# VHH binders against Glutamate 5-kinase (proB): the designs that were tried, part 26

Target 1, 356 residues: Glutamate 5-kinase (proB), of Aquifex aeolicus (o67209)
Amino acid sequence: MRIVFKIGSNLLETDEGDIDLSFLSKLAEGIKKLHSFGDKVLIVSSGAVLSGAKKLGIKEKPKDLTLKQALASVGQSYLMHLYDTIFSNYGLKVGQVLLTKDVFSKEKEERFKNAKSTLEKLLELGVVPVINENDAVAVEELVFGDNDFLAVYVSFMVNADLLVIFSSAGGLKDDKDRIIPVVEDIEKVFKYVRGTGTSFGTGGMRSKLEATRLATTLNIPVIITSKEENILDLRNLKTKGTLFKPSKRKLRNALKVIATLEEPKGIIVVDRGAQEALKAGKSLLPAGVVSVQGNFKRGDVVSIQNEEGLIIGKGKVNFSSEEIEKIKGLKTSEVRKLLNTTKDEVIHRDNMVIFL
Short names: E, the ipSAE of ESMFold2; O, the ipSAE of OpenDDE; V2, 0.75 times the mean of E and O plus 0.25 times the DockQ between their complexes.

## First folded at step 16 (VHH; framework vhh_7d4b_2)

Design y3 (from x6 with F110Y; at its last fold request DockQ between E and O 0.61; V2 from the best seeds 0.00; counts 0 for: pae E 4.6 > 2, grease 24.3 > 24.2)
Fold by OpenDDE, fold request of step 17:
Structure y3 (fold): chain B 356 residues (1-356), chain A 123 residues (1-123)
Amino acid sequence: as target 1 above (356 residues)
Amino acid sequence: QVQLVESGGGVVQPGRSLRLSCAASGFTFDDYAMGWYRQAPGKQRELVASISGSGGSTNYADSVKGRFTISRDNSKNTMYLQMNSLKPEDTAVYYCARGVYSRWAGYTYYDYWGQGTQVTVSS
């Protein structure tokens, strides 16, 4: 069994502001046991910038990108020192792998293959890969929560059997503050984090759910749990937290590529009718398009958004953003006349991934 | 702790204007996109408008395009929604929301919400 553990920055910190060495020790002990069963474990870590700031005695939150990058460099080094030191006490060896989003690009297949090969070799050698984003060279704004998605992408890369996300919340809670033990349909539980009613979603849980939705769509089960989890129980998908079951729909490889390796170049907003049609496995028609955002060409991949602002899928478009702006809301007959085209679909079902 | 507090709601006649405000605290305001949602009675919550962290990019629902304007003052940690030419169909609870752009996912999702402010448009 291949298991990916995602550890957030807040979990590595104690109430006193120190690194939670007890949790790391527990993790190491658990991983050692998993290894005895022949399991392979990868860790997706976080908190490099924060760790760097602490190491350098910087109290003010960094605003400058260059400073953040520098702090990430210092912090990552410090984190790896801790991982290495603690894990060595349990006879475990660790290796560092720093990834950037560009590694997950269809256009740069070689980078993906190389990263995958490195991870596979580490696993073959019995090493626990510790993965983090290469923040030191990141060109985009560093936003919190992206490591949840990184964990999903890593899980995809190594064909993980299970993704475990550790959370201070311990799991997804319902409107009565009870942990939901099993989620079969993730769309049904978004209401608990959408701020509907009396429940205010926590930012951290929303990020986790967004990532989890992608993972389950990719047929990877996800567990969100706390530091108190029994690591060995995870082999049987037993958890004190929440188990998210993989989608019942088997996703074709071509669609997995669209879901993971294609960067969206825009957003198409669809109406409720279209959303239901897409959920039923139909193509996206111009009549169901409410609005379009971004500048993209025919053949580009875009995100699909519903009227509630929720991203519900991705797909390859048959029309440019300019063309879609002209044909949105129109019937097929009107579209054909206006664009002098034989194409009826904005996005064909065979080129679309729905997260619902 | 992240806090979003809406204000400026009320009862107005059709054709009138209202200006909503959202006071943000507990996070670096300019690092995040922001948005306005609304929920009418018996309807689902819908995204009305969004604005990037810098304020350089804005988006609107078609139903409010040309009538509503979203803006922000990062020095005051405040976002605004200027609502002109109000219609009865604009009656709803309006919510302020914090947006997070994921470079991995390639899109913005919203993770925190205010308590909302009631806007009622009636003759």
Scores: ipSAE 0.688, ipTM 0.848, lowest interface PAE 0.6, mean pLDDT 91
Fold by ESMFold2, look of step 16:
Structure y3 (fold): chain B 356 residues (1-356), chain A 123 residues (1-123)
Amino acid sequence: as target 1 above (356 residues)
Amino acid sequence: QVQLVESGGGVVQPGRSLRLSCAASGFTFDDYAMGWYRQAPGKQRELVASISGSGGSTNYADSVKGRFTISRDNSKNTMYLQMNSLKPEDTAVYYCARGVYSRWAGYTYYDYWGQGTQVTVSS
């Protein structure tokens, strides 16, 4: 069984703000036991920038990109030292892997394959890879909290059987502040996520639900839980937190690529009727299009958004952004005449992934 | 903690203008996309306009395109919505929202909203 653990910045610290060595020890002990069952474990760890800020005594959240990159360098070094030292006490070996977003790009297939091969070799050697974003050389502005999605992409890359996200919240809570033990339909629980965030993070439970929605669409189960979890129970999908079941819709590999490795070039906003049709497996027709955002060409991947602003899917368009502006709301015959085409789907069902 | 405070709402006649402001605090404003939502009586909340962290990219709902302009002043941690040629259909509570652009996911999601400011367009 392959299990990816995502460890957030808040989980790495005690109430006093120090690195939580007790949790790291508990995790190492659990991983040692998982290894004895033949399981493979990877860790996606955040907190490099924040750890660097603490080590250098910088109290305010950094705004300068160069400063953020420098802090990530300081903090990542320190975090890996702690992982290595503590895990060694349990006979575990760790390997640092720093990734950038461009590793997960269809245009740079060689980098994806190299990263995948490295992770596979580390697992074959009995090593626990400890993965983080390579913030020191990131070419885009750093946005805290994005490591939840990195954990999903790593899970996809290594064909993980389970993604476990540790959270100070301990799981998804309902409106009575109770942990929801099992979620089968993630769309129905977005109502429980109201304005959340962490002191140094850009994400919260909303970010975790967005990432979880992608993971379950990719047919990967997700557990969101606290550091009080019984690590061994997780291999049996038993948790004190929340289990998010994978989608029952089996996703073809081509659609998984669209969901992960294809960068959207724009957004198509759809009405409620279209959303329900898409959820039922139908193609997107012009009648259901409310608006078009961005500039894109035929064959580009776009995001599909509902009127409440939720991204509900991705797909390859049959028409350009300009063409869709002309045909939105029209019937099939009018589309064919206006664009001199035989196609009437904005996005064909076979080229579309729905995250609902 | 994250705080978003809207202001500038009011009662106005059709055809007139209003400018909404959203004062932001508790986070690095420049790092986040921002948006304006509205909710009319008996209707669901809708995204009206959005703007990237740098201010270089904007998007509008078709119902307001050409009439509304979103902008931001990152030196003042403030986002604005200039609302021209107001119609009775624009009557709603307008909410400021913080957007997180996830470069890994390739889209924006909104994680915090303000309390809202009422805009009423009537004769």
Scores: ipSAE 0.282, ipTM 0.651, lowest interface PAE 4.2, mean pLDDT 85
ESMFold2 (binder alone), look of step 16: mean pLDDT 87; pTM 0.871
OpenDDE, look of step 16: ipSAE 0.398; ipTM 0.720
ESMFold2, fold request of step 17: ipSAE 0.216, 0.260, 0.234; ipTM 0.616, 0.638, 0.626
ESMFold2 (binder alone), fold request of step 17: mean pLDDT 87, 87, 87; pTM 0.873, 0.875, 0.872
OpenDDE, fold request of step 17: ipSAE 0.669, 0.649; ipTM 0.840, 0.832

Design y4 (from x6 with T108V; at its last look DockQ between E and O 0.41; V2 from the best seeds 0.00; counts 0 for: pae E 5.6 > 2, grease 24.4 > 24.2, SAP .673 > .668)
Fold by OpenDDE, look of step 16:
Structure y4 (fold): chain B 356 residues (1-356), chain A 123 residues (1-123)
Amino acid sequence: as target 1 above (356 residues)
Amino acid sequence: QVQLVESGGGVVQPGRSLRLSCAASGFTFDDYAMGWYRQAPGKQRELVASISGSGGSTNYADSVKGRFTISRDNSKNTMYLQMNSLKPEDTAVYYCARGVYSRWAGYVYFDYWGQGTQVTVSS
C-alpha cells in the first residue's frame, strides 16, 4: 500500500510555538511499522516559511515575496534537519523533493516524469520522500497552506492508495459538531465547512475538502484525521476522523486526468442548466456560460464554477477568454456566425473533469 | 477569529442604489480574495461578485454585470459592493465571503461567510 501523509504547518507547531517533535516522532514510529508491512509512505510537508521565521526570530507575518522566499529557504532546511534527525532514530531515511507547479503542467511533461521517477526510486530504496513546494523560487504569490492540493497531485503521481490529511479539527464535523465518519458524496458535506484564518496559513477544512474533491475524483480515498490517529489503523481505512470514498464518477480517460492536473488559467461560471448538463456527461455549451474570469487562450485549462461559487470541474477550452466573453449565453447558431467557427462547445466532455 | 460584518443593506425602490460594506478582521485582509453572495427566499445562494486580494481582478455574475461594482480598501480592511439600478429580483440577503486562492489548484474558493445583510427592492 502506498500512503501519502499531508502535514499542515499548524500541526507542526506546539502551543509554545516550537516544532512539534513529538508528532514527528509519532509519525516516524508509525511509518516504521507501515514499512514492516511493506507499505510505502510519502510525506507532503508544510510550514517552511513559518519554520524559517521561527528560526530567524521573526515574529511578524512576512508580506514581501522575497522575504517569504528567503524564509522558506531557511525553514525548509531546518525542517529537513528535523525530519532527518527524528526519523533516523527509528531507522528511517528521508529524502527531500521540492516541487513547483510547473512539474504538473502539460508543457513540461518531462519534468513530471523525472519527478515521478525520482519518487519511485526513493520508494524503491526504502526512503521516505518528504515533499514540499519549492517556495524559494516560486514566481507567484506564496500562499500558506496550499499543500493540500500538492498532496493530491503527489498522490496521483505515485498512484497512492490513500491520502491522509492531518487536521487539528480531527475530521469533518457536521452541524452538530460531530465527526462524520464516512462521506460517500463530498458535494453533500460542503455545507458543514467554515474556514479558519491563521496568521501564517490559509488552512482550513474548506481547503482540505476542495483538495479531497479532486482526490476522490482521481479515485484516491482520503482520510482527514487528527494527530492522535493510530497510524496503523489507516491501512484498513479505519480512522477516528473522516473517510472520503472515491467518487462514483471516475475519470474515463487519460485526457481527463491531464485536464485535472493542468493549472487553470481562468474560471468559467456556468448556469444551473449547464451544471446539470455537465453532470449528465454533456459538453459545456456557450449558452450555459454566465461569466468568464481570467485571460486564457484556446487549449488552456480553466476551472468551471457554478452560480453558487462552487468549483464543479476543470476543462480544456476551445475558445479564448475573449471569445467566450463574446459568445456567452448564445445559441450554437449564433456562435458559429459570430466567430465563423465550426466549434459548438466551449469545453468538450472528453476534455473536462466534473467533480460533482 | 475571522470576522466578516456586512452593513449598508436596507429597503429601496427599484432603480435606486445601495452600497454594501464588509468589515473584515481576524486575518490579513489583503492576502485573501473577497466576494459577495446573495440568497433570495426559496432560492439557492449565488455568487454575485468577487475581487482578488490586490483588487486588480474582479468577477461578476451576469445578472449584475454593469450594475454592481465590487471594490476593496485594504487599508481599511473593507470590501464594498456598489449596487446601482436595483431591481426587485436583487432582493436577497447579501453575504460577505472570504476567498482563498490556491496556487496549486489555480482558483479561488470561499471559506468564510458573514451573517449577511438584507437588501429589499420594492415599489
Scores: ipSAE 0.343, ipTM 0.696, lowest interface PAE 1.4, mean pLDDT 87
Fold by ESMFold2, look of step 16:
Structure y4 (fold): chain B 356 residues (1-356), chain A 123 residues (1-123)
Amino acid sequence: as target 1 above (356 residues)
Amino acid sequence: QVQLVESGGGVVQPGRSLRLSCAASGFTFDDYAMGWYRQAPGKQRELVASISGSGGSTNYADSVKGRFTISRDNSKNTMYLQMNSLKPEDTAVYYCARGVYSRWAGYVYFDYWGQGTQVTVSS
């Protein structure tokens, strides 16, 4: 069984702000036991920037990208030292792997294959890979919670059987502050983290649900739990937190690639009727298109967004952005006449992934 | 606590301009994308514009392209929406929203909204 553990920076600290060595030791002991069952474990870890700031005595959160990159360099060395030292006490070997987003790109497929081969070899050698973003060379601004998505992409890359996200929240809670033990339809639980028109916090749980939605669409189960969890129970999908079951729709590999490795070149906004049709497995027709963003060509991948701004899917377009501007809102007969074409769907159902 | 406070709404004649502001606090403003949503009576909220954390990338709904400009001043923790050539169809409550750009997912989603400010364009 291959299990990916995601550990956020907030779980690396006690309430007093010290490194939580007890949790790391518990995790190492649990992983040793998982190894005895023949399981393979990978860790996606955050905290390099914060650890670097603490190491250098910088108390203000850095705003400058270059400073964040430097702090990540300092902090990453320290974090790997901690992982190596603690895990060695349990006979575990760790290997550092730093990734950038371009590894998960169809256009740079050799990067993806090389990273995958490295992770596979580490697992063969009995090593626990410890994976983080390569923040020192990242060209985009750092974003809170982004390592949840890295964990999903790593899980896809290594064909993980389970993704476990550790969270101080301990799981997804309902409106009565009770942990929901099992979620079968993730769309139905977004109400517990969606905005209500007031400025109150959904916190990092909204971001975790977005990452979880991608993972379950890829047919990967997800557990969100606390550091008090029994690590060995997780291999049996038994948790004190929340289990998110994988989507019942089996996704073809080509669609998994669209969902993960193909960068969207634009956005198509759809109306409520189109959203419901897409959920039912129908193709996207011009009549359901509200607006188009970006410049793209026939065959490009785009994101599909509802009128509330939620990304609900991705797919390959049959028309360019300019052509869609001309035909949006039109009925199929008008499209065929205007463009002199036999194709009338903007995105065919066979080339579309819906995250709902 | 995250706070987003909109200001600058009001009643204006068609063809005139308004500038909306969103003052942000309780988080590191520069780390987040931001957006403006609007909601007309009886309709769902729609995203009208978004801007990356650095301000280097912007997106607009088709209905406002060329008329609205989103911007931000990270030193003041403030986002703006300059609305020119206003039409009666622009009448709505406008909300600022905090967005999370996921480099790994390739898209932005929004997790916090302000209380909104009313914009009314006389028909």
Scores: ipSAE 0.077, ipTM 0.522, lowest interface PAE 5.6, mean pLDDT 83
ESMFold2 (binder alone), look of step 16: mean pLDDT 85; pTM 0.849

Design y5 (from x6 with V100I; at its last look DockQ between E and O 0.66; V2 from the best seeds 0.00; counts 0 for: pae E 4.9 > 2)
Fold by ESMFold2, look of step 16:
Structure y5 (fold): chain B 356 residues (1-356), chain A 123 residues (1-123)
Amino acid sequence: as target 1 above (356 residues)
Amino acid sequence: QVQLVESGGGVVQPGRSLRLSCAASGFTFDDYAMGWYRQAPGKQRELVASISGSGGSTNYADSVKGRFTISRDNSKNTMYLQMNSLKPEDTAVYYCARGIYSRWAGYTYFDYWGQGTQVTVSS
């Protein structure tokens, strides 16, 4: 089976703030065993800025973008040295892969295909790819913990059978502070989350649930667990943490592309009645539209947002932003007259992915 | 540990104004978007306004546009909501929320809420 492990920057630290070499060794030993069963393993790792700060003796959290980029450069070299050294003790070979968001864009589909081919070849060679953001050339604000979504996009790219996210929380906890062993409907558990911040890490459980929601929508199971996990058990979906089952909705490949590679050109806010209808597999009608944000044309992909501000889906619109502004709240028959069109839906069910 | 403490709520007559404040601690305030949510009795919690980490980008629910103004003072780790021309429909518990902009996901999601402050608009 094909397994992606995601390791956050704060999980790479010991309680004393040093890189946790013991955990890397445990992970390497587990991966060696997984390889003996014919499994393929990839790692999505953060921590380049953290590693750079530690190597240079910088104890304060950097705020300057240029400094963060420089620390990421220093730290990525150091981090890969640690992975290579430790994994070599278990007979494992690693390969560094640095990605940027543009790799996961429909507009630059050749970059996606090239990255995918590289990862596939590494797996054929028996190499464990170690994937991170290319922070040194990032043009957007750098925040810690955003690798959860990268791990999901990598999992999609390589058609992973399982995504495992290591977290200091050890899993998703309910209102009585107990780890929930299995989640079948992720919408029902968002009520349990608050995120946490660290000196260099910014990823909390809410961030992990947002990423997990995308992964399970893509029909990829997710485990969120701790360093105390038995790595070999994970291939059997056994965990001390939380197993998030994939959505029962079988998603067509075209919809997976909409969910991952198609950048939304705007946002459509929907009411609760529309949200329930969309979750039930129905199309988005003008009557359910509360507001429209952004400028987009017929055929563009947009995000679907509820009134709480949660992004609940993505889809291709049948109408432009200007047209939707005119027809929001109207009955479908009124829409046909007003716009001289045979299309009734703002977004047809066949061109929509819902994350709920 | 992230802490968000709201203040400035109260009982006011329709047409009056209130200014809510949110004091933040336990994280690097400038790195995060912030927002105000509200929840009326028996209703779903809703996002009423949000502001980027720098303060350069704001967003408002249609129901409050032109009446509410969100702002932040990063030197004081404080976010504000100026609520003008208050209506009975604005009656709710208002929550300060911390937001994370995910450049990989392409949107902001909110991961921490304060305990809330009651705003009641009644004659």
Scores: ipSAE 0.176, ipTM 0.576, lowest interface PAE 4.9, mean pLDDT 84
Fold by OpenDDE, look of step 16:
Structure y5 (fold): chain B 356 residues (1-356), chain A 123 residues (1-123)
Amino acid sequence: as target 1 above (356 residues)
Amino acid sequence: QVQLVESGGGVVQPGRSLRLSCAASGFTFDDYAMGWYRQAPGKQRELVASISGSGGSTNYADSVKGRFTISRDNSKNTMYLQMNSLKPEDTAVYYCARGIYSRWAGYTYFDYWGQGTQVTVSS
């Protein structure tokens, strides 16, 4: 069994503001046991910037990109030192893998393959890969993220059997503050989610659910649980937290899934009719497009959003953002005339993933 | 604790303008995207407008495009919605929402909403 552990920045912190070495030890011990069963484990870590700030004694939240990058560099080094030190006590070896979002881009397929090969080799060697974002060289605005989506992408990359997301919440809670033990349809539970407002971190449970939705669509079960979880129980999908089962919808094409891992370059908002059509497995037509956000070209991947603001899918567009702006709401006959095109679909069904 | 408090709602005649405000507290305001939702009676909640953390990027529902303007003042931890040329169809409870942009995901999702402010457009 291949298991990916996602560890958020908040979980690496103690109440005193230090790194939670106890938790790391627990993880190491658990992983050692998992190894004894022949399981392979990968860790997606976060908190490099935060760790760097702590290491340098910086108390103020960094706002400058260059400072964030520098802190990430320092913090990542520090984190890896801790991982290596603690895991070595349990006879485990760790390897660092830093990824950027472009590794998952269509244009850099070779980088994806290389990264995958590296991870596979590490696993073959009995090494625990510790994956984090390469924030130090990130060209985009660094937002304090907990790497939930990175964990999903890594899980896909290595064909993980299980993604485990550790959370301070311990699981998804319903409106009565009870942990929901099993979720069959993730769309039905978004109503229970409120984010957390922390000085450092991301959108809390909402972020986790958004990532989980993607994971389940990729046929990867997800467990959201606390640091108190029994690691060995996870082998049997037993958890004190919440188990999210894979989507019942079968992926039509593996290539399609890979294509959807590309970073979205924009958002297409669709109407209710289109949403239902997409859910039924149909293509996105111009008539169903309500609005477009972003600047993207033909062949780019975009997110699909409903009128309620919910992201319901991703797909490769057949038209540019400019073109879509012109053809939104139009019938096929009108589109053909306006753009002098034979294409009828904004996004073909074979080039999209719907989360619903 | 995250708090979003809407203000500026009221009753107006068609064609008039309103300006909604959302006062945010309990988090670093400029780190988050923000947005406005609305819900009319008997209808589902819908996204009206969104704005990036820096304010450099905005998005609007088609139904309000050209009439509504979303903006923010990060120094005041406040987001605004200027609503011009109001129509009866704009009648709804308007909610302020906190958004999170994920560079990995490539989109903004929302995780907190205010209590809402009533906007009524009637002759």
Scores: ipSAE 0.460, ipTM 0.751, lowest interface PAE 1.0, mean pLDDT 88
ESMFold2 (binder alone), look of step 16: mean pLDDT 85; pTM 0.844

